VHH binders against N-glycosylase/DNA lyase OGG1 (OGG1). Designs and how they scored, part 12

Target 1, 365 residues: N-glycosylase/DNA lyase OGG1 (OGG1), of Arabidopsis thaliana (Mouse-ear cress) (q9fny7)
Amino acid sequence: MKRPRPTSQPSISSTVKPPLSPPVTPILKQKLHRTGTPKWFPLKLTHTELTLPLTFPTGQTFRWKKTGAIQYSGTIGPHLVSLRQRPGDDAVSYCVHCSTSPKSAELALLDFLNAEISLAELWSDFSKKDPRFGELARHLRGARVLRQDPLECLIQFLCSSNNNIARITKMVDFVSSLGLHLGDIDGFEFHQFPSLDRLSRVSEEEFRKAGFGYRAKYITGTVNALQAKPGGGNEWLLSLRKVELQEAVAALCTLPGVGPKVAACIALFSLDQHSAIPVDTHVWQIATNYLLPDLAGAKLTPKLHGRVAEAFVSKYGEYAGWAQTLLFIAELPAQKTLLQSFSQPINKLDESAEVNETSCDTLKP
Key: E = the ipSAE of ESMFold2; O = the ipSAE of OpenDDE; V2 = 0.75 times the mean of E and O plus 0.25 times the DockQ between their complexes.

## First folded at step 3 (VHH)

Design s34 (from a10 with Y101S; framework vhh_7ubx_2; at its last look DockQ between E and O 0.23; V2 from the best seeds 0.00; counts 0 for: pae E 5.9 > 2, unsure alone 62.8 < 65)
Fold by ESMFold2-Fast, scan of step 3:
Structure s34 (fold): chain B 365 residues (1-365), chain A 122 residues (1-122)
Amino acid sequence: as target 1 above (365 residues)
Amino acid sequence: QVQLVESGGGLVQPGGSLRLSCAASGFTFSSYDMTWVRQAPGKGPEWIATIGTAGDTMRDDSTKGRFTISRDNAKNTLYLQMTSLKPEDTALYYCAKEGYSDSSDYEPFDYRGPGTQVTVSS
């Protein structure tokens, strides 16, 4: 990430006694460029590597919007981009509405999509470890885990605890609106996510008036804790990409409002912690049906959350969080309904797959 | 123990109005956010509105022009005023403590009432 160097205008000050040096304000090399009618370019990810309805409306982000029948739009730093999957195209296409540069937008988008990770190779590995996963994965291609900015991810998942998707989305939209406006698409307003400094200027009272309830205290407390970090809060969060999962989760849990489930979401979706397993009641149902049948019908307790995570990691290995994500998506009625509108719709798990029919052989004289 | 009891539903003609009530007991009502949720036959739960402890509100955009959430802390009661009702508003309406989660965190359930049926038909 190249930091632009300050560019000074020619000094017009003429004095025989040198004045105190004024503070240097960072100057961006290039202003934002807005495109009125953006061109679409191919992204080198096929439908088996990325399927938009299996990736964006799945609860891993709340900042991306469905801006057309086949189109999703969102922001990555200063870049406002859209993705679409046109029928008949082999690969996903993208366009850039607002950016500091088109090349920077493309690189940011590929990073955001974890494009270096082969989904086909992961699905092949999981299918070898679990044939049941293989049958499901044949119908759920392109369900990709994103690589989000850790601050954006953290604030989004602080909004998510004991909350519904529609309200989470409104809360995240409010936070997003505190940042720089980049453009409007299909009636949605898009903003660069606000900086820690910008967030620190919003009081707990202002968040409460915006309908955040008890989460107002957690957001302001977390912003304050991050600002107090030696070396900077963004740098501290990014450093968690380089530590073991247990250390990353423990570090995140020091932040106000971050419990182990929220920490696991942040770790999986923004910190390259591919074995993180966020455990909620849906994941509990999946685990008891799939990995821990001896616990079927038992009540989920805090003690059992760790056992669920351990079972997924034991079965699927270092990318267990990606396997869990596919299994979770398969159980979502809303995503299932959406996928029925795509060329390869998802059906309920075939309950008859466990039934062996036996032919009755009858000999006649 | 937490108890929530909804009332005020019924059969109403398109364009009509209804006021739903939710009587709360077993907790300090004034200390918690309160939520209205509805569920139509064959569909998942849909969030309508939440009201905070200071009377601040957050509402779903599709209904906010026709529905108003309010609370009376002295009576431990939550309200939903519904106007210009449409056939699409036909659903079982629930109130919930501390908002509504379509995914619980470390608790296996949210506290919600048994619901009150609203039917909009000619």
Scores: ipSAE 0.528, ipTM 0.803, lowest interface PAE 2.3, mean pLDDT 82
Fold by ESMFold2, look of step 4:
Structure s34 (fold): chain B 365 residues (1-365), chain A 122 residues (1-122)
Amino acid sequence: as target 1 above (365 residues)
Amino acid sequence: QVQLVESGGGLVQPGGSLRLSCAASGFTFSSYDMTWVRQAPGKGPEWIATIGTAGDTMRDDSTKGRFTISRDNAKNTLYLQMTSLKPEDTALYYCAKEGYSDSSDYEPFDYRGPGTQVTVSS
């Protein structure tokens, strides 16, 4: 149970091994303190502002784990935290397992959650602009867009190109293991994301041996390109928060393996570019269903990527990426099946018994 | 032309074993990562495992170590050894050659075969 090797891999041993690069321990920049017995504190975020299963296992991050029926855990910089939301509780609670200080962990958590942005106000605005959005939002509350570290976000989405979530998660777990171990929760190992310097010491061959395929070349190439930036690659990435979206995307696309979709993901989830629209075949289907019905049945082409992004921004405004995120979540298999049951009309079976109950009480599946 | 042809599927009882093969032609097999995927009726495709050019593997945890991917570069053949089969494993199994794509509408795998049916029932 306490050995990290069996808990971070398949139920039986695999041939995938860590790279033969320098030691996995990163260069520490700050003192870290572990808290002993977890203490839980409320966040000032209700379920309408944050719902954990609509935020974390939805493809914007691959570094957060479900560590209990009502609990998710992950790292934010040097801080290891858990979030939970019990049935009947309106507010989300958090605890800090490892941090530079409890106050810095709380501030980092609120920043990571984009807590200053009111989802209720955004949902209200989007619903006025699109009543169908309002219908979906009634059933899918608290689908929040995260504010991730740009390097961490970039590497995760390099793993995501032309890939499935299960494989992406295992690849991201491998990269995470290159960083400082912060603790174990519910059988999962948690690591501070490795520094750019630590990543630069992993060869393409080592990544390929770990099962990264062709993405190994793009990760090593991008890490090298960032290391070569005057003033440092982390600073260069952070600077993209201060430029216009089109410029940020163009800059990101100079990095190996970063196309417009990956760049839009990084922009939306880490660079405060709230109008960014990561266009893929799923977003295309959403767009033709909701925004561009004249293109229903057409195939997505590179020329149409811009039209899709423009349609979302024209419809929803400067936070269009947040609207797109909810619509994307609504298309996930579990949510899609549930939402379709809400849309079915009530059949006329027995008018006196069924009509009154349905109109007054709990929703039916 | 690139071709991938799966074989070795069939009807098997729960607890049984099968060995699937994927014969590859029309490309330099040893230069590409190879993947097994399955698709059950009414469900989306499900990744099983990927094997790299050096024999390194990554597998989905959902099979709980019952499935083993391997390759023989001399024979241009990819394998999936399946053991302790369950009714839930009933699906069309196909192999895929990995490809490269950007943000465009490009299949996650460069090429795939037509698949071989595996049916696990009494």
Scores: ipSAE 0.125, ipTM 0.608, lowest interface PAE 5.9, mean pLDDT 81
Fold by OpenDDE, look of step 4:
Structure s34 (fold): chain B 365 residues (1-365), chain A 122 residues (1-122)
Amino acid sequence: as target 1 above (365 residues)
Amino acid sequence: QVQLVESGGGLVQPGGSLRLSCAASGFTFSSYDMTWVRQAPGKGPEWIATIGTAGDTMRDDSTKGRFTISRDNAKNTLYLQMTSLKPEDTALYYCAKEGYSDSSDYEPFDYRGPGTQVTVSS
């Protein structure tokens, strides 16, 4: 009696359909309102609180363009704005060219300018602590530290590392062009800074073709590292606003191409780390000349970078990065020329009016 | 020791052409971005062009279309082909080595050569 072979029940491989990707919530195309004729509004910042030429073309940002005599234009998130200072005006004026709302643009602008921080109070404090600062501050008022978007700031300073301003600008313009076009002002195109997702779609080869050289790998590597952050790369960067300076710098230095100086720049200009001191060659010279004369003739090292930073903080306090910013600006060629003009005693102009007494030779009749 | 030696400068008439060379030694030339800069009397240094390790290039717009940067890694040599030269192109031209391609720490000082003089005059 042949025992019937048990019929192997076909294992119904339940093809677990991969979970339907949650419906991409239609990114509500926020209707960007292009404002027609630019209307100018007063910004509640006096010349002592904000001077545009001492804020924007000072190496903090490379995305703002000079679009007039004392006019600068740039983007803050989805907002395209211009700032203007007219001779004789006590206040800075702003206009909104493109925005989701004028009120949102104003708030974003005030946030971007750290408008809650009083330069008058800071300069008063710094001047008490350092007479040299006090002297410089008489001539260089209104140099603000910007509160930039951390991703924008990070990418800009990856571009700026060991580079010249013209090349940095081209690189940053290329990156910016990957974002949404917001408008044109005075022949310049302005874009919303590209999202992390948009940046992730650009290959290293594409950056190299765009002239980024060795920095291409740092940009792509950093973008990839940020995308891998639990909770998101932007959120991770923003979280660094809430930690101590050393922790923020250490975290930033884990990113490709970010060293201590670059990290300090990002921390100071985007992460509310007001005591961050980005030590470059100029800051090193300032430090060795005025703070740490014992280091004169030494070479900057990672250890000495820390000592310089500590010296600034020791002298100026929790906002030492703001003091450093003014001192750095004072060393810029354009400002040196200006400062030298103030130190020249007025007295030399008067002597050369030699009155050529043209002898009226009286023609005798 | 890193050495950069520029050559090929001289006196040329407006509209003329020159080819500058920079001989590099003391480092792995192919691993670094290289740059041409110039400095006219009484002016600051002006960036002209950079060539990356992959042959990628970026140039200043003031010389765009007239100046071409190139490199020969086998010869450890950087070149600048200049055409349609103008009097305003009169300057000392420098070859510069840009940082470390694999370093993220500190901005190294760029090494530059002694320069080669270019004079454009009728």
Scores: ipSAE 0.502, ipTM 0.812, lowest interface PAE 1.0, mean pLDDT 87
ESMFold2 (binder alone), look of step 4: mean pLDDT 75; pTM 0.733

Design s4 (from a10 with S103H; framework vhh_7ubx_2)
Fold by ESMFold2-Fast, scan of step 3:
Structure s4 (fold): chain B 365 residues (1-365), chain A 122 residues (1-122)
Amino acid sequence: as target 1 above (365 residues)
Amino acid sequence: QVQLVESGGGLVQPGGSLRLSCAASGFTFSSYDMTWVRQAPGKGPEWIATIGTAGDTMRDDSTKGRFTISRDNAKNTLYLQMTSLKPEDTALYYCAKEGYYDHSDYEPFDYRGPGTQVTVSS
């Protein structure tokens, strides 16, 4: 060790990063109210407008959890809510576990569910353009596209590239845990999604230690890029709701780790870009079987991504992304099995009675 | 060319242990995340664990108490130590370079080996 020169004392404030973050000065701290045993209220959305198993476990969000046999729970800003659908109920019911106010939670939930968009009207339009769509829509009512916060959506889909649902969910849970804890339901912990400023204080090394691998660099790079935006990163993202799809996608693709597919997911699920078509291998199979049969058996390439998107928009119009979402859900194994059951003859009542009789005998001591 | 060869599978009794190995060649092993995936008959692929270039790990919660992923960069080898094996662990076990699932469980692998069969019975 060499002896040091006379020490200067730099200001601690000069080491505080990031300098490009918008000022985090909430004018008023909103008070959160937790409810120990929340009451359930009807949401003004019938089963034809919203079906929970066709909306939440479909890969458009990873922050909502199945918290009961018929129940899904998640957070929207400062609001922790649950939704349930009981057999025989006319509409979905909701409850509020934590919120700034019950009315604010209801309004945020309806906004999150795109409740102003009539699913029945869209399905009617799509069915006129494609009678085959009408047959699928009859059996898969209530598959709804969500309207997520753009920052929350962006970070979720940065986690999604070259990954699997279980690992994506763990990564998204880690990011979520950086935000304010709102409550626990059925063993799951729920958090308000962290602010851009909070995310900027997490190093690439911390994300790598949490198992993010190469995605750590993309998340921190994207957070830095957003902080550099004039007027703030959140405002920049929200401004993409007001531009044409091509401009929104091009803007998103400037962010580290955002390719065309990830950009289309963000555009469709958070930026009111209803004609955005996220093309993965499933959507490619749908497109080649349904719209572009001449390309059946060909390998998906970046050039063909654009052609697939064009084919969906040409057929379904301004809301092509909503049509594509239903067609995608119909090809998921769980839904495909259900759809196949509707083509089978119902001639097994005698077999069912016999099985029930045998089961009754087995259960008796 | 990228090659991945799994070994160490076999028939074991419930409560037993196995150590699976994956020998890698044809790429710079130390520069890539490595993944273990399993597939039971009639089911889709199920992610088990990924180990990053710095030794950081992510593991499926249902198996993380019994299974440990590790790597030896000097030997270009990936390992999965399995303990307290259950009949439900019966599956073909694959190692994969990075693992290519995109945002669907049914996406193809970036590259994977032919797998090693683990059967837990009797």
Scores: ipSAE 0.334, ipTM 0.711, lowest interface PAE 4.2, mean pLDDT 82

Design s44 (from a10 with G52T T53S A54G; framework vhh_7ubx_2)
Fold by ESMFold2-Fast, scan of step 3:
Structure s44 (fold): chain B 365 residues (1-365), chain A 122 residues (1-122)
Amino acid sequence: as target 1 above (365 residues)
Amino acid sequence: QVQLVESGGGLVQPGGSLRLSCAASGFTFSSYDMTWVRQAPGKGPEWIATITSGGDTMRDDSTKGRFTISRDNAKNTLYLQMTSLKPEDTALYYCAKEGYYDSSDYEPFDYRGPGTQVTVSS
């Protein structure tokens, strides 16, 4: 079950718009409106449909910041928004700090949150297919896959290759700072993500000086490749929402620095490819524990990436990437510590039985 | 065989300073990005800083005013200068070699050392 595209989002066409002239600075037709003391409004997503700590600090985006004890803030196009979840509130609340239109900000936010997809329905289906998923789902409700802008997502995950979250975040902050400044919240600076034209004016050397290392060449190479696309790079990326997963991944892998894992991240988090499975060492450990126990203890190889993806899709179906995302979140240090705090205390009888069982193993006939 | 050996850790009073060293062998040190990572008791690994093969640095904001990463390519040695140490800086400190990959889906560090313990206590 694939949800229809929100009416707030323009229909993506395979029709290529021909380029008119060399890249030029776009004319700014709409003015930004800043709100000094924004009013909070309810968002029609309960805690079972969206839990902020299980959605934003999980490695699917690096542009959203924890701006309070219960608050996360980020930008969606020209919109600077905050989300909060108060204990005792049934639903998430949002406010708009900077926007071209408050109504446009609301619609963009709902689209960004994949709000038309019911987590309750997906989790029910996954729990029926895997009781172990059901156990985790009791503690990890509201872990939602986002629907990001494809260019923004692509550049973020180019920064992610062979990298850690803290350094990825600093790289993404550098790229973000190249765009239009929208506001500051809790000491963080927020920017509209830069256009392809803006990105094309940043040299490889500037990225290297900022500490990007070998990724500097990949970012500049990818920006150049996108600018060369007939009808424009943004339109080319958006067209991948309309193709099969295998075609989308193959297309993305033509870009400099995009391997299978990076392509799967972009596909899952920005291209409506809900069965995409990004495979890293953590996902490999999950796969061998949950789906491929015969491969437990084996080393992950490029050949085995396809087998892992097939196993998840076979088990969970068209939304296998959403199931994989919850299983991945459960393995993150913060969530793993919380899950361990809910575990039963060590049963002293079970511990004694284990010692006896181990001792008796040498005496088996 | 790639080998990284950290040294310079120890017990230090709050407000003190330490200089950590990482001696590298078995690879062309000057060609690789090098990183310092720490792991505090009961916490996951935390990235501190990376210095690229070109000498450019990227640092975590929580320590950048107190910690400085540097390298000496002639000696195949990575350094972390730590000042104004706090009890919360108590951790096992690792140096790590970041791989130079065309594309990678794997662990971000090609190799890491056994670590050197830093304990900040009065």
Scores: ipSAE 0.321, ipTM 0.700, lowest interface PAE 3.5, mean pLDDT 82

Design s45 (from a10 with G52Y T53S A54G; framework vhh_7ubx_2)
Fold by ESMFold2-Fast, scan of step 3:
Structure s45 (fold): chain B 365 residues (1-365), chain A 122 residues (1-122)
Amino acid sequence: as target 1 above (365 residues)
Amino acid sequence: QVQLVESGGGLVQPGGSLRLSCAASGFTFSSYDMTWVRQAPGKGPEWIATIYSGGDTMRDDSTKGRFTISRDNAKNTLYLQMTSLKPEDTALYYCAKEGYYDSSDYEPFDYRGPGTQVTVSS
C-alpha cells in the first residue's frame, strides 16, 4: 500500500553506506515458519464439544472459510490453521500451515475455541433450567461460541451494521488483506489481521473505494479513538474482559458505529461476556416465542432490547449468550440442512460453501 | 420526508434486458450511498448492488456480470441496468438508502421504495 505522506528526499547516492551514529535498538521480529506438507494432529474437542458446520458458518466470524468438504481454515494472529472433522472420528483434528511455533498455534487454537468451557456441562445446566433446551442440545451438539481477538472482532462487526453476509464478507476480506499474507488454501488468501497501527494508515477514502460506504467513517473514527486511548487501544479493549457487561457495552458504544447489538456481539464473541445478548429481529422473535409471549406481535424498540437480555439471563444465567446462540441456530432454516450435511458421507455431498453463502440472515443491528 | 419511487420493471423474455430507475426526494441524494434490493415471492430481501456517494460500487457475485448499478446526482436518480435476465431474477426490485436491509426483517424502512415488479417469463 502506498503511504499518504512520503517525505521529499534530496538526491543521494544509494551506493554510499551512511554512518551509524546513534545506538541501534534491536527490533524484535516475529519469525514465521511455513509448512510445505502440514501434518494433522488431534484436538481435545469431541463432536459434542465442537461441530465445525454448527460453529463457523453462524455469523460469529467472517474470516474463516470452508476449504474442504469437512474442513475450515482461518488465521489466529500469526497462525494459519485448518480444522477438519471426518465422519466417524471422535475428535476434531487440526494442522498448521504457517506459524511462529506449533505449540503457540495449538494454544492459540484452544483459546480461540473457548476450549476451557465444557459444552456438555453448559448444556446440562441449561437443560435443567429449560427442558426444551435439552432436546435442541441433543440435536445441535458442538455449537460453540468462539473467543476472538477484540480488535479483529470489533472491525468485523462494524462491517455488519445494516448489512448482508455477502457484503460483510467482502469488506472483512479487504481489511484482512491489509495484514501479512500467511498462505493460500483452496483458492482463498489468508492474512494475519492487521495491527491497529496498520489500520490507522488507511484513509476513509480508501475504505469507501473498497465498498464500505458510510462504514468507512466509522472504521477510521474507531481506529482513531482507539489510538487515543491511554495505555493503547488494544490494551483498552482487552481491559473490557475484566469489567461488568453493562460497563463493557457502554464503553464500546462510545466508539463510532457501535450500537447496542454490535456491542453485544463484540462482548460475547471477544470479551468473555458470556451473558451478552445481541438482539436483532430474529432474536426478538425467539424471545417473544420462548420467554416473552405477552410481547408477541409488538414492534422491537430500543427499550425492549434490555428486557430481552434480562429475560435470557434470568432463564439461563451467566452463560445466557451461549444459550441464546444455540436457540438462534435452531431457528435458522439452514440448520436442518447443516445437520443433515454433517451426518452424510462426503461422496454424497458436493464440497461447497453454498449453505453458508445463500439465503442466510444478514447481521443487522 | 424521504421518498423513493422505482420504475422500469415489466415482463421480459429470458435473455432480455431492463433498466430500472429510482427517483429520490426529501434528502441530499448526492451525499448518500444507494442500494438495489430484490424480493421474490415467499423469500426474504436479497441485496443486489450498492453505489456509494463517491461513485464506487459493490455488487453481489451472483449478478455482477449481468447487472450494473449507476447514479445521476443532477437528476436525483439511481439506475440498475439488467442484462441476460433469467426466470430466477423474477422479483420485486426495491431502491434503498444506505443499504439497510435484512432478509428476515418484515418491517418497512422509511428509505425503502414501494418497488417495481420484474417478471422473466418462460
Scores: ipSAE 0.006, ipTM 0.343, lowest interface PAE 9.8, mean pLDDT 79

